# VH-VL binders against q8ssq3r676to911, part 5

Target 1, 236 residues: q8ssq3r676to911
Amino acid sequence: SPQDIAKQLTLIEFKLFQSVKMKELYHKSWTISKSKFENSPNIMSLITMSNKIANWVATEVVTTPHPKKRVEVLKRFISVAEHCKKINNFNTLMEVISGLSNSAVSRLKETWKSLPTRYVNSFNSLQNFLKTDENWKSYRQTLKTKETPCLPYLGLFLQDINFIEDGNSNLSSENDWVNFKKMNLLTSVFTEIQYFQRHPYFSFSTHQNIQTYFEKDIVILPEKELYAFSKFIESP
Below, E stands for the ipSAE of ESMFold2; O stands for the ipSAE of OpenDDE; V2 stands for 0.75 times the mean of E and O plus 0.25 times the DockQ between their complexes.

## First folded at step 1 (VH-VL)

Design g04 (framework fv_gimsilumab)
Fold by ESMFold2-Fast, scan of step 1:
Structure g04 (fold): chain C 236 residues (1-236), chain A 125 residues (1-125), chain B 107 residues (1-107)
Amino acid sequence: as target 1 above (236 residues)
Amino acid sequence: EVQLVESGGGLVQPGGSLRLSCAASGFTFSTYWMHWLRQVPGKGPVWVSRIKSDGSETTYADSVRGRFTISRDNANNTLFLQMNSLRADDTALYFCARVDYYGSGEYSPYYFDYWGQGTPVTVSS
Amino acid sequence: EIVLTQSPVTLSVSPGERVTLSCRASQSVSDNLAWYQQKLGQGPRLLIYGASTRATDIPARFSGSGSETEFTLTISSLQSEDFAVYYCQQYNEWPPTFGQGTKLEIK
């Protein structure tokens, strides 16, 4: 069910999130191609999982050739996204919305036209929640008010650290106080991550079959094949 | 629609006191660091004070430290600035402003995405 | 602490003109610079942050560029509503500081 899928993905991704050590965020080590898997292994594991889930969502849509069944797949993923938001899992929420927003999926005009209004409105609402407008304002405001447990969107933390490191790199050269300000910005991000890490989803039960499916059995098409399947099921 | 409305300004004699208020609406006030800035006629704004989202931390410009107190009432979406021992050089238009939320930490960048229209304070005999 | 100097102090321009406003910092502020527009009787309105990122609902005719100590705000085709005072602000070093402003007035 959508609820079970959301809960199991929450358990999988929260475990990965909880495993991230603050040292993996030092010196933007997850961005260094040569050493990122060595120096930021848990960040890379979570990034890899996030990409797998987003691409899995797109794959499930474009590999469903029957129009009515394909609409049911869209409905199911929108319901998964709704439940992710409801249980404060913003990381998986972003992944599902990203998969549905993949060009191979978004171009399927007839499929989207057949989607009931309730789901169209929900999808639009979720996209608006995740818009980058005003520096992710809607998402950031919501995150600050959320009680634990919560799985925040890792990608935004990584983006913030990149901006602090790169945008404030000149701070380190001239003034101890301004270097202190930069360290305070980084420390505040680290502290927020650690706060969420220490409050797991204790009340969720593991469904072994679903967890095995996501870890070992999911089918993911490469980007070129996603687009080829997309054109096959709805011609340009 | 984010809106900030200042009130409480007026004419006071040197050594007097004023309490400014800022009524916030259109956003979750309790999650934002809030600031007061002032602007003398014909010049740029000058930062005065800031307060953390939960009220637990405040900072002040050197020129007002010990005389001004910033506070907030999150239940009623209101920001305050208590101004004591006012001097002629405190004369300015006082603005309430919100810091854009950047990063998930307590220390945000200090650019201001929304401002009120200001409340005038004149300190003169 | 950081001083921002804007130039020119006043600029007389006609609608339709391209205008360029300058802001110079006394020391590097990286790209931690914002631009504001202020009209008579109103509070400042955020136009640009991060030196070049346009704020929400700001028209495309406004653009920012620069880094370190030299920054520019450009208005590609001045509209009648754009006559105002423009301020730059740094947020690289505490406390945040503003320039003295550039006033755009009708020729």
Scores: ipSAE 0.000, ipTM 0.400, lowest interface PAE 18.7, mean pLDDT 84

Design g05 (framework fv_gimsilumab)
Fold by ESMFold2-Fast, scan of step 1:
Structure g05 (fold): chain C 236 residues (1-236), chain A 122 residues (1-122), chain B 107 residues (1-107)
Amino acid sequence: as target 1 above (236 residues)
Amino acid sequence: EVQLVESGGGLVQPGGSLRLSCAASGFTFSSYYMHWLRQVPGKGPVWVSRINSDGSTTTYADSVRGRFTISRDNANNTLFLQMNSLRADDTALYFCAKDTYSSEWYGEFDYWGQGTPVTVSS
Amino acid sequence: EIVLTQSPVTLSVSPGERVTLSCRASQSVGSNLAWYQQKLGQGPRLLIYGASTRATDIPARFSGSGSETEFTLTISSLQSEDFAVYYCQQYHNWPLTFGQGTKLEIK
């Protein structure tokens, strides 16, 4: 069921999130192509999983050639996304919405027109929650409540660290204030990550069939093939 | 407007079989998840099985899995429950119920039938 | 499975009274809780879904509140046709489960 899928993905991704060490976030090491797997292995594992799930969502949609069944696939993923938000799993929420917003999926106008109003409204609401307007205002307001357990969107933390590292590097200044401010901002992000890492989803039970599916049975099409399948099922 | 009418209940011996039917009218049957629930007098309802809009996905309560089969005929707006290897514990009023929407998110039932009695006894 | 416990089991009341029925879940169900009314010889009737949203054609005297594990159904001014059994149901986790019911009877 969509709720079971959301819960099992939460268990998988929270375990990866909890494994991230603060030193993996030092010096933007996850962005250095030659050494990122050595210096930021758990961050890379979570990024890889996030890309895998987003592309899996898009793949499931474009590889469903029957229009009525394809609409049911959209409904199922919107339901998964709804439950992710409800259980404070914003990382998987972002992945599912990203998959549904992939150009190969979003261009399927006839499929989206066939989607019932309840799901259209829900999808729009979830996209609005995740919109980047005013520096992610809606999402940040929700995260600020510190409600636990919670799986925050890792990508935004990484963006914040990039901004802090790059925006506060003053190469010509001897002003200790620049370094002090940078360290305080980085420490705030690290403290927030560690807070959420300390509150796992203890009440969730493992469902072995779903876990095995995500380990072994996921099919993912590369971007070129996603678009080719998209054009095959809806030409205009 | 919306009507669900169950039929096919009766008295059977342990180990026997029954096929329940639910005739639906007043809504687009092929667009909704449909459910079977059962109720013992004086107790709350117990969910038994569900089927999605096109019949491709079915789910069962652990107590009936392997013995009961839910199916639907969208051309004739009819829902079925084939019950095999019946036990005394299966004795109940069986209800056909419409989900409030076609998705698995909803497990609320906006319309129920009148119920058909199933008694498993020697 | 999630167990729903309703209280009281039976409540004796007079027409015109305000009635409050409780439903407690063994684990969090968020707001995915529905309330049903069942009269003798009839199937259940949906009253409330999403913990607080009134179903179509349900009188305004019925209201629901609560979240997580504690839920309440309130009937603000009991009418003679409201004497029935009331059930709560969760749809947060599969399998779907119902409470044991609260019976409203005339005092």
Scores: ipSAE 0.000, ipTM 0.392, lowest interface PAE 20.7, mean pLDDT 84

Design g06 (framework fv_gimsilumab)
Fold by ESMFold2-Fast, scan of step 1:
Structure g06 (fold): chain C 236 residues (1-236), chain A 120 residues (1-120), chain B 107 residues (1-107)
Amino acid sequence: as target 1 above (236 residues)
Amino acid sequence: EVQLVESGGGLVQPGGSLRLSCAASGFTFDDYWMHWLRQVPGKGPVWVSRISSDGSSTTYADSVRGRFTISRDNANNTLFLQMNSLRADDTALYFCARAPDYYEYGMDVWGQGTPVTVSS
Amino acid sequence: EIVLTQSPVTLSVSPGERVTLSCRASQSISSNLAWYQQKLGQGPRLLIYGASTRATDIPARFSGSGSETEFTLTISSLQSEDFAVYYCQQYNDWPLTFGQGTKLEIK
């Protein structure tokens, strides 16, 4: 069921999220190719999982050759995304929307034309919620009002830390004060992450079959193969 | 082309039973939560029961709990309402309606209704 | 259960008038409210869902607004086919509940 998929992905990704230590966010260590797996292992695990889920969504769509069944796959993932938003799982929400927005999927114009209006409207609403316009205004406003439990979009926190680290490198004559302001901004982000980490989804039960599917059974195509399958099911 | 057609209503004595059917066409039936509602002339609709798209979850109004059973046959695109121990206050026009899982859509398609009269 | 109270119960209006119908919830329902139109001998027709989103093929003269406990349905220029009973319905909690209806009558 789309609701069960959303809940199980929430359990998987929240466990990874709560394992992230603040020191992994120091000095943008997750961006340093040579040492990122040593210095930011839990961040890298979550990033790897996010890429895995997004590519899995795209793979499921392009490996469904029957047009009517492929439309059903789109409907299923849009329902999963809706369920993620309802349970405050914005990380998996972003992954599913990213997968559906993959160029191999978005180019399937005939498939999208066959999608019922209800699902088109829902997909558009979810994309609009996740728009980067005005520095993610819609998402940020929503996150401020959300009660726990909540799995926020990790990628935006990482982006904020990058901007703070890079944007506050101003070579002002008052370097001590510039550094003080930067540390206050970083502390604010860290405190927000820790707040959400403290409130897990205790009411959700593990569904072993779904857990095993995501660990061992999912099929993910490389980017080149995604595009090749896309061309096979809908020619340019 | 999207259509819901109810059948199975009729006249029954108090304590009797009826089974209502709702035939769905023009859409993918197993993508939708389905509802039964009833309406007395001159009054608003009253929700009776709902069933999830896969049939695993059902909910009932307190007034019918234990007496009515909602079920669905996704292979044949049909929704059912088994009504037992019928009372005079169950007399109404019975509608079936579809809704998406999260209900952000409302119930966008309803049938024409099938009348149920419970009297001695 | 959540009680929805509609006002007025009956409204006598002329074609071309702007009409506003109200629906009040006994507790907060966020924006989880739908509006339906029902004509004599017919089943209800969905007009608005999510308090303000117009359903498919519904004319632009119909609009919805409100949140929490206070909601309105507006018909900007009433047409002859709009004389009907209008119901609000909440889907914030179970059981699903409807208002008692507002009847639009020709003056």
Scores: ipSAE 0.000, ipTM 0.393, lowest interface PAE 19.7, mean pLDDT 84

Design g07 (framework fv_gimsilumab; at its last look DockQ between E and O 0.01; V2 from the best seeds 0.00; counts 0 for: pae E 19.7 > 2, placed apart)
Fold by ESMFold2, look of step 2:
Structure g07 (fold): chain C 236 residues (1-236), chain A 123 residues (1-123), chain B 107 residues (1-107)
Amino acid sequence: as target 1 above (236 residues)
Amino acid sequence: EVQLVESGGGLVQPGGSLRLSCAASGFTFSSYWMHWLRQVPGKGPVWVSRINSEGSSTTYADSVRGRFTISRDNANNTLFLQMNSLRADDTALYFCARGLEYDYIWGSHFDYWGQGTPVTVSS
Amino acid sequence: EIVLTQSPVTLSVSPGERVTLSCRASQSVSSDLAWYQQKLGQGPRLLIYGASTRATDIPARFSGSGSETEFTLTISSLQSEDFAVYYCQQYNNWPYTFGQGTKLEIK
C-alpha cells in the first residue's frame, strides 16, 4: 500500500517538523556536535528520522535476494515517492529517492535494467524535480505556489541558513546595515518554515499498525552491511 | 584496453576560448557517462562537468556553468568541452574520465582517466 | 560542499612496510568514497570504490575501510611501484570532491 505508506510517513514526519522551534536554528546550533541534541532536539529528530527512512529503503532493496521480488520492491518505493510528491511531502520524497540512489542500490544494474519503462520514467522525473541545478530551481518553483498542506525538504532550509550565516560571517564589519540584512534573510527563511508548520495534514487518518511498524519494526543495516549485501546479490 | 586521449589544450588569454577533445577507444563509448575534471599541480582533482550516454543530460560545476559546454559525438567516440570566457583560475590539467555505465544519477567514481591536456590562461 | 582532509600529507616509508592513509570528510558520505593512485605524468587510477571494494585489476595488498566521516586505505606490503600520490573522493553529494592528496615517498 504505497499510498498508505506515504500518508503515514507524512503524519510521522510532519509531527516532528511542526515541533521545530526557530530557536533550534540559531547560530547553526544543529551543527555543533557537543550540544546539538540539547539545543536543536526537534531538528535532530527530523535528521535522524530522515537518515533512518533513507537507510530503510536501501535495506529493503538489498535484503531481497530474489531478482523478481527485488524489482517489485523498487516499484513499490517509486510508487511511494510518487504519492509523496502528490501530497506535497517533499521531505519524505527526498528520503526515498536518496535511499534508492544509495550506492548499494544504484549499483544493482541488472535489477534496474528489469524495471518497467513506466517506473523508469517516473523515477527520472522525480529526480529531475529534486535536481540541485540552478539552486534547486524546480523544487523552489513548486514551493512558491505556497500550496498547503506541505512538508518541505528540511535539508534545503538548513542549507539556506548555513549559507546566510557563512556568507555574512565573512563580513566581520560591525556595520549595523550589514547585520540588518543578515537578520532579514534569516527571518525570511524562518517565516517560510512557520508558514508550512501552520497547515497540518489533518485530513489524513493515523493507521496505528503502520505507525508502529515505522517506530519499532523497520530493518536498518549499517553502511558496511548494505554494501556487502549488495555485492552478494549482484556480483561486480 | 580502455584508452582516453585528451587534446586541444594550450595557452590562451583571459576571456578567450578553447575547445578540448577526448578520443575514446577500447570500450562501448555510447554506454557510459563521461566527465571532465581538472587538476592544478600539487592539488587534488576538481570535477567540472558530465554528460550522459546519449548526450541528453548535462551537468556542470557552479564555477563553470554558463561558460563551459560539454558535448559528445558517439559516432566518432569523441567527448568535447567548449570553454568560453576563460579566467586565470581555469588554468589546470584537464582530464577526460569514464563514469558509470548507463543511468546512475547519484554519485560517480571514475574508473579510467586520460593523460590530461594542459590549459594555461595567462596574459 | 564536502571537504575531504587527507593525512598525512607526506609519508616516507620503505618497500615491504604496511602503510595506512587516512581521509576525513566534513560531513557523512556514507560509504560513497573512492581512492585513487596518481603517478607523475599520468591520470589517476581507481583503486577502491564504495569505501572497500577493489576496482578491476587492483592487487589484493590494497584495501579500504571506514564509513561516514573516517576512511582508511591500507597497503599491506608496499611494493616499489606503489610510490605515488593517493587521493580520496566522495560521491555522496554534488559536487563530487577530492582530498588534497597524500604523497607516498621512498625513505
Scores: ipSAE 0.000, ipTM 0.395, lowest interface PAE 19.7, mean pLDDT 84
Fold by ESMFold2-Fast, scan of step 1:
Structure g07 (fold): chain C 236 residues (1-236), chain A 123 residues (1-123), chain B 107 residues (1-107)
Amino acid sequence: as target 1 above (236 residues)
Amino acid sequence: EVQLVESGGGLVQPGGSLRLSCAASGFTFSSYWMHWLRQVPGKGPVWVSRINSEGSSTTYADSVRGRFTISRDNANNTLFLQMNSLRADDTALYFCARGLEYDYIWGSHFDYWGQGTPVTVSS
Amino acid sequence: EIVLTQSPVTLSVSPGERVTLSCRASQSVSSDLAWYQQKLGQGPRLLIYGASTRATDIPARFSGSGSETEFTLTISSLQSEDFAVYYCQQYNNWPYTFGQGTKLEIK
């Protein structure tokens, strides 16, 4: 079910999130291809899982050739996204919305036109919540409530750290103030991550069949094949 | 030294096709989102398309959706833009650019651009 | 789409002058604003991002300020190599949009 899928992905991804050590965020080590799996293994595990889920969502849509069934697939994923938001799982929420916003899926205009108004309104509401408008204002305001348990969107933390690090990469004695500000900004991000890491989803139970499905059984199409399937089911 | 070098532009008739390439060097190409932007002489740049680091997620400007396809070859550090059903209003200088976003992260500025490759669509 | 309006369209200045360029957004972009310099026959060069952070190897004479909808790029003492077109860009919302540009010309 949508609720069970949301809860099981929350358990999988929260475990990965909780495993992230602050040292993995030092010196943008997650961006260095040759050493990122060595120096930022838990960040890379979570990023890999996040991309896997987003691509799985897109794959499920474009590999459903019957129009009515494809609309049902969209409805199911929107329901998964709704439940992710309800349980404060913003990382998986982002993955599902990303998958549905993939160009191979978003171009299927006839499929989206057939979606009931309730689901269109829900999808629009979820996209509005995740809008980058005013520097992610809606999302950041929600995070400021410190409501736990919560799985924050890792990507925004990585973006914030990237901007902080790149703006202050060359420090001289005359720039002690700049270095001090950089350290304070990084510490604030680290402290926020650690706060959410301390509050697990203790009440959620593991459903082994669903976890095995995500580990071994999901099918993911490469990008070129996604677009080819998309054009086959709805011509340009 | 980060370098991006575009190629594949030229003169083509309406309805024709072109494939642009962008050769990247001096950085870990597979770790970055990549973008195509275009610019008509005397105007500002216009964003065309983006692709994530893995190549699993793509987004297109409404004006090119369904006609253009962005792709990447991480083994050879190359970004591509396949342009089909070209129209006169696709005439522009096309730039490859590196975004500072990573994986599924949205939104970024472009810290390095190529020199551009000209595309002219006319009879 | 977020529309960025730059002013002035053209500015004639002499070397050594302090110049200020404005960029106004049709809705708030927080601090997600970048500035680029483009010379004839070249691709744009990133100067400022996050409204006020200088990019790597950009001279100290370039500075950015502003937030929300009103942004300014300042060149404290204009050098001969600074005559170019300057563009602002927002990355707060998709699609990414650029201003129409401000051209700096020698007086």
Scores: ipSAE 0.006, ipTM 0.435, lowest interface PAE 9.9, mean pLDDT 84
Fold by OpenDDE, look of step 2:
Structure g07 (fold): chain C 236 residues (1-236), chain A 123 residues (1-123), chain B 107 residues (1-107)
Amino acid sequence: as target 1 above (236 residues)
Amino acid sequence: EVQLVESGGGLVQPGGSLRLSCAASGFTFSSYWMHWLRQVPGKGPVWVSRINSEGSSTTYADSVRGRFTISRDNANNTLFLQMNSLRADDTALYFCARGLEYDYIWGSHFDYWGQGTPVTVSS
Amino acid sequence: EIVLTQSPVTLSVSPGERVTLSCRASQSVSSDLAWYQQKLGQGPRLLIYGASTRATDIPARFSGSGSETEFTLTISSLQSEDFAVYYCQQYNNWPYTFGQGTKLEIK
């Protein structure tokens, strides 16, 4: 069920999230091609998983040639997204929405037109929640109110850290001393990450078959193939 | 035309065994998940077991787990249900049904059913 | 497990009448609901899936609506061949479950 998928992805991704060490977040290590896997292995694992899930969502949609069945696939993923939000898993929520928003999926106008209004509204609502307007204001406001367990969107933390790193010198311009302002900004982000790492989703039971599916059986298309399949199932 | 024909039902004593068969035709059998369901007269159907297209994954209702085994022969377009340690409450009309072609992780409805084969467990 | 309650248990109707059958879920099943028709001595026939999508070769007089916990099957104009038992089934939560059925009989 969509709920089961949401729960199991939560367990998988939270484990990855919880494994992230603060040292991985220094010096934008995850952005350095030569050493990102060595210096930020857990961050890279989570990023890899996120990309895989987003791609999987798109793959599932564009590899469903029957129009009515394809609509059902959309419904299911929207339901997964709804459940993710409900259980405060915003990382997986972002992945699912990203997959559904992939150009290969969004171009399927006839498919989307066949989607019942309630699902369209739900999808739009979820997109609005994750909109980047005013620097993710809606999402950030919501996140501040959340208690654990909660899986925040890691990508935004990484973005924030990048902005801090790029916008602040390591040394003060006044006396070449350590820039404590920058350090405080970084510490604030680290503290928030650590807060969410505190408590896993203990109430969720592991479904081994679903876990195995995502580990071993998941099928994803190359990015270049997604659009080709999309055009095949629904002509421009 | 899609057809599902169950066989193998009958009268058996408690603790006994039966093997049900379902002969499929009119579609690519190896491409579909298949299911067994059962129905007591005057009641709604009850899901019993499912098997994926390749036969590598099986799932059972709690009431039959450890006693029933679902399998399939794709070369001969046949679905099986081995029922061991039968109990009185296993008495029902047993249906084979074709499920969705979706991944394991998705739920299924059943677009084609057989006529059913009766199983009676009684001393 | 999710319990599906159908109403009414029995409905006496005449050909040509509009018929509305209800299926209520004990908890939300989103739109993961199917409707089946079962005639005496036959296996169930799929009518609707996804709460509102007609199955292949199902007459237009059959329609499904609803979401979450309340669902309806409507027969716009009842035909003589429509007298049967109708079941709803959810596939949103494991295990899959069926309603107890609604019997349509001739008035």
Scores: ipSAE 0.088, ipTM 0.691, lowest interface PAE 2.9, mean pLDDT 93
ESMFold2 (binder alone), look of step 2: mean pLDDT 92; pTM 0.944

Design g08 (framework fv_gimsilumab)
Fold by ESMFold2-Fast, scan of step 1:
Structure g08 (fold): chain C 236 residues (1-236), chain A 120 residues (1-120), chain B 107 residues (1-107)
Amino acid sequence: as target 1 above (236 residues)
Amino acid sequence: EVQLVESGGGLVQPGGSLRLSCAASGFTFSRYWMHWLRQVPGKGPVWVSRINSDGSDTTYADSVRGRFTISRDNANNTLFLQMNSLRADDTALYFCTRDQYFGELSYDYWGQGTPVTVSS
Amino acid sequence: EIVLTQSPVTLSVSPGERVTLSCRASQSVSSNLAWYQQKLGQGPRLLIYDASTRATDIPARFSGSGSETEFTLTISSLQSEDFAVYYCQQYDDWPPTFGQGTKLEIK
């Protein structure tokens, strides 16, 4: 069921999120191609999982050739996204919406036209929540008021750290004040990450069948194949 | 211990206005989508309007669009329904409801209802 | 809009009996179907959602089954407090709609 999928992905991804050490965020080490897996292994594990889930969502849609069943797949993933937001799992929410927004999926105009209005409105609302307008205003305001447990979108924290690092490095002067401001901003982000890491989803039970599916059984198509399948099921 | 208490109903002439309120307690109101539904005695409930958690998105039944406005005050845990240009067929018991799932339109808690009668 | 038809309209039963109520949708609603109990002078109470999941604090005697267009609510051993009107509701498509209700009366 969508609720069970959302809960199980929350358990999987929260475990990965909780494993991230603050030192992995030092010096933008997750962005250094040659050493990122050595210096930021848990960040890379979560990024890899996020890409895996987003591509899995797109794969499930484009590999469903029957039009009515494909609409049911869209409905199911929108329901998963809704449940993710309800349980404060913004990381998996972003992944599911990214998968549904993949060009191979978004181009299927006949499939989207057949989607019931309730689901169209929900999808639009969730995309609006995740829009980058005004520096992620909607998401950031929501995150500030959320009670634990919560799995925040790690990608936005990584983006914030990049801006803090890059912004301060562009200054012409080097002094204690610049270093002080940079450290205060970085410490603020680290403290927020650690706050959420301290409060796991204790009330969620593990469903072994769903866990095994995501661990061993999911099928993911590469981007080129996603688009090829997309064109096969709905011609341009 | 979740409670929803509606108020603001009453007798009003056709073309008149009423403002319904719903006081929520026992849960984190700002996390939930909220709905108004109405019911004529002896018939099933009919959905009227919904509002998302932060109030940025609202939807209305065709019969009330342009006449009713749903809003919320998360600081005071209160949901509102402003009803303008009331018609005889708006006569019903109005319920405040909590959406069980984010936007799923299934209602895990309802109030007792506040009666609205539109009559000359 | 999706129309839900409930049967029977009224049912006269005795405490202890097994009761089965039906709800038929005019088009597929997948498993997006809820059941409510409403007593005179009260708001509805959610019993079942997602066709078969019991809501919080709902006794085990209530169970739901079905998918697509055919759904049933079963009360395995009717108690005196169970005499009420029961409504099914779909939330698969806008607008969400309710059935006309089934009234359980004392025999």
Scores: ipSAE 0.000, ipTM 0.445, lowest interface PAE 15.9, mean pLDDT 85

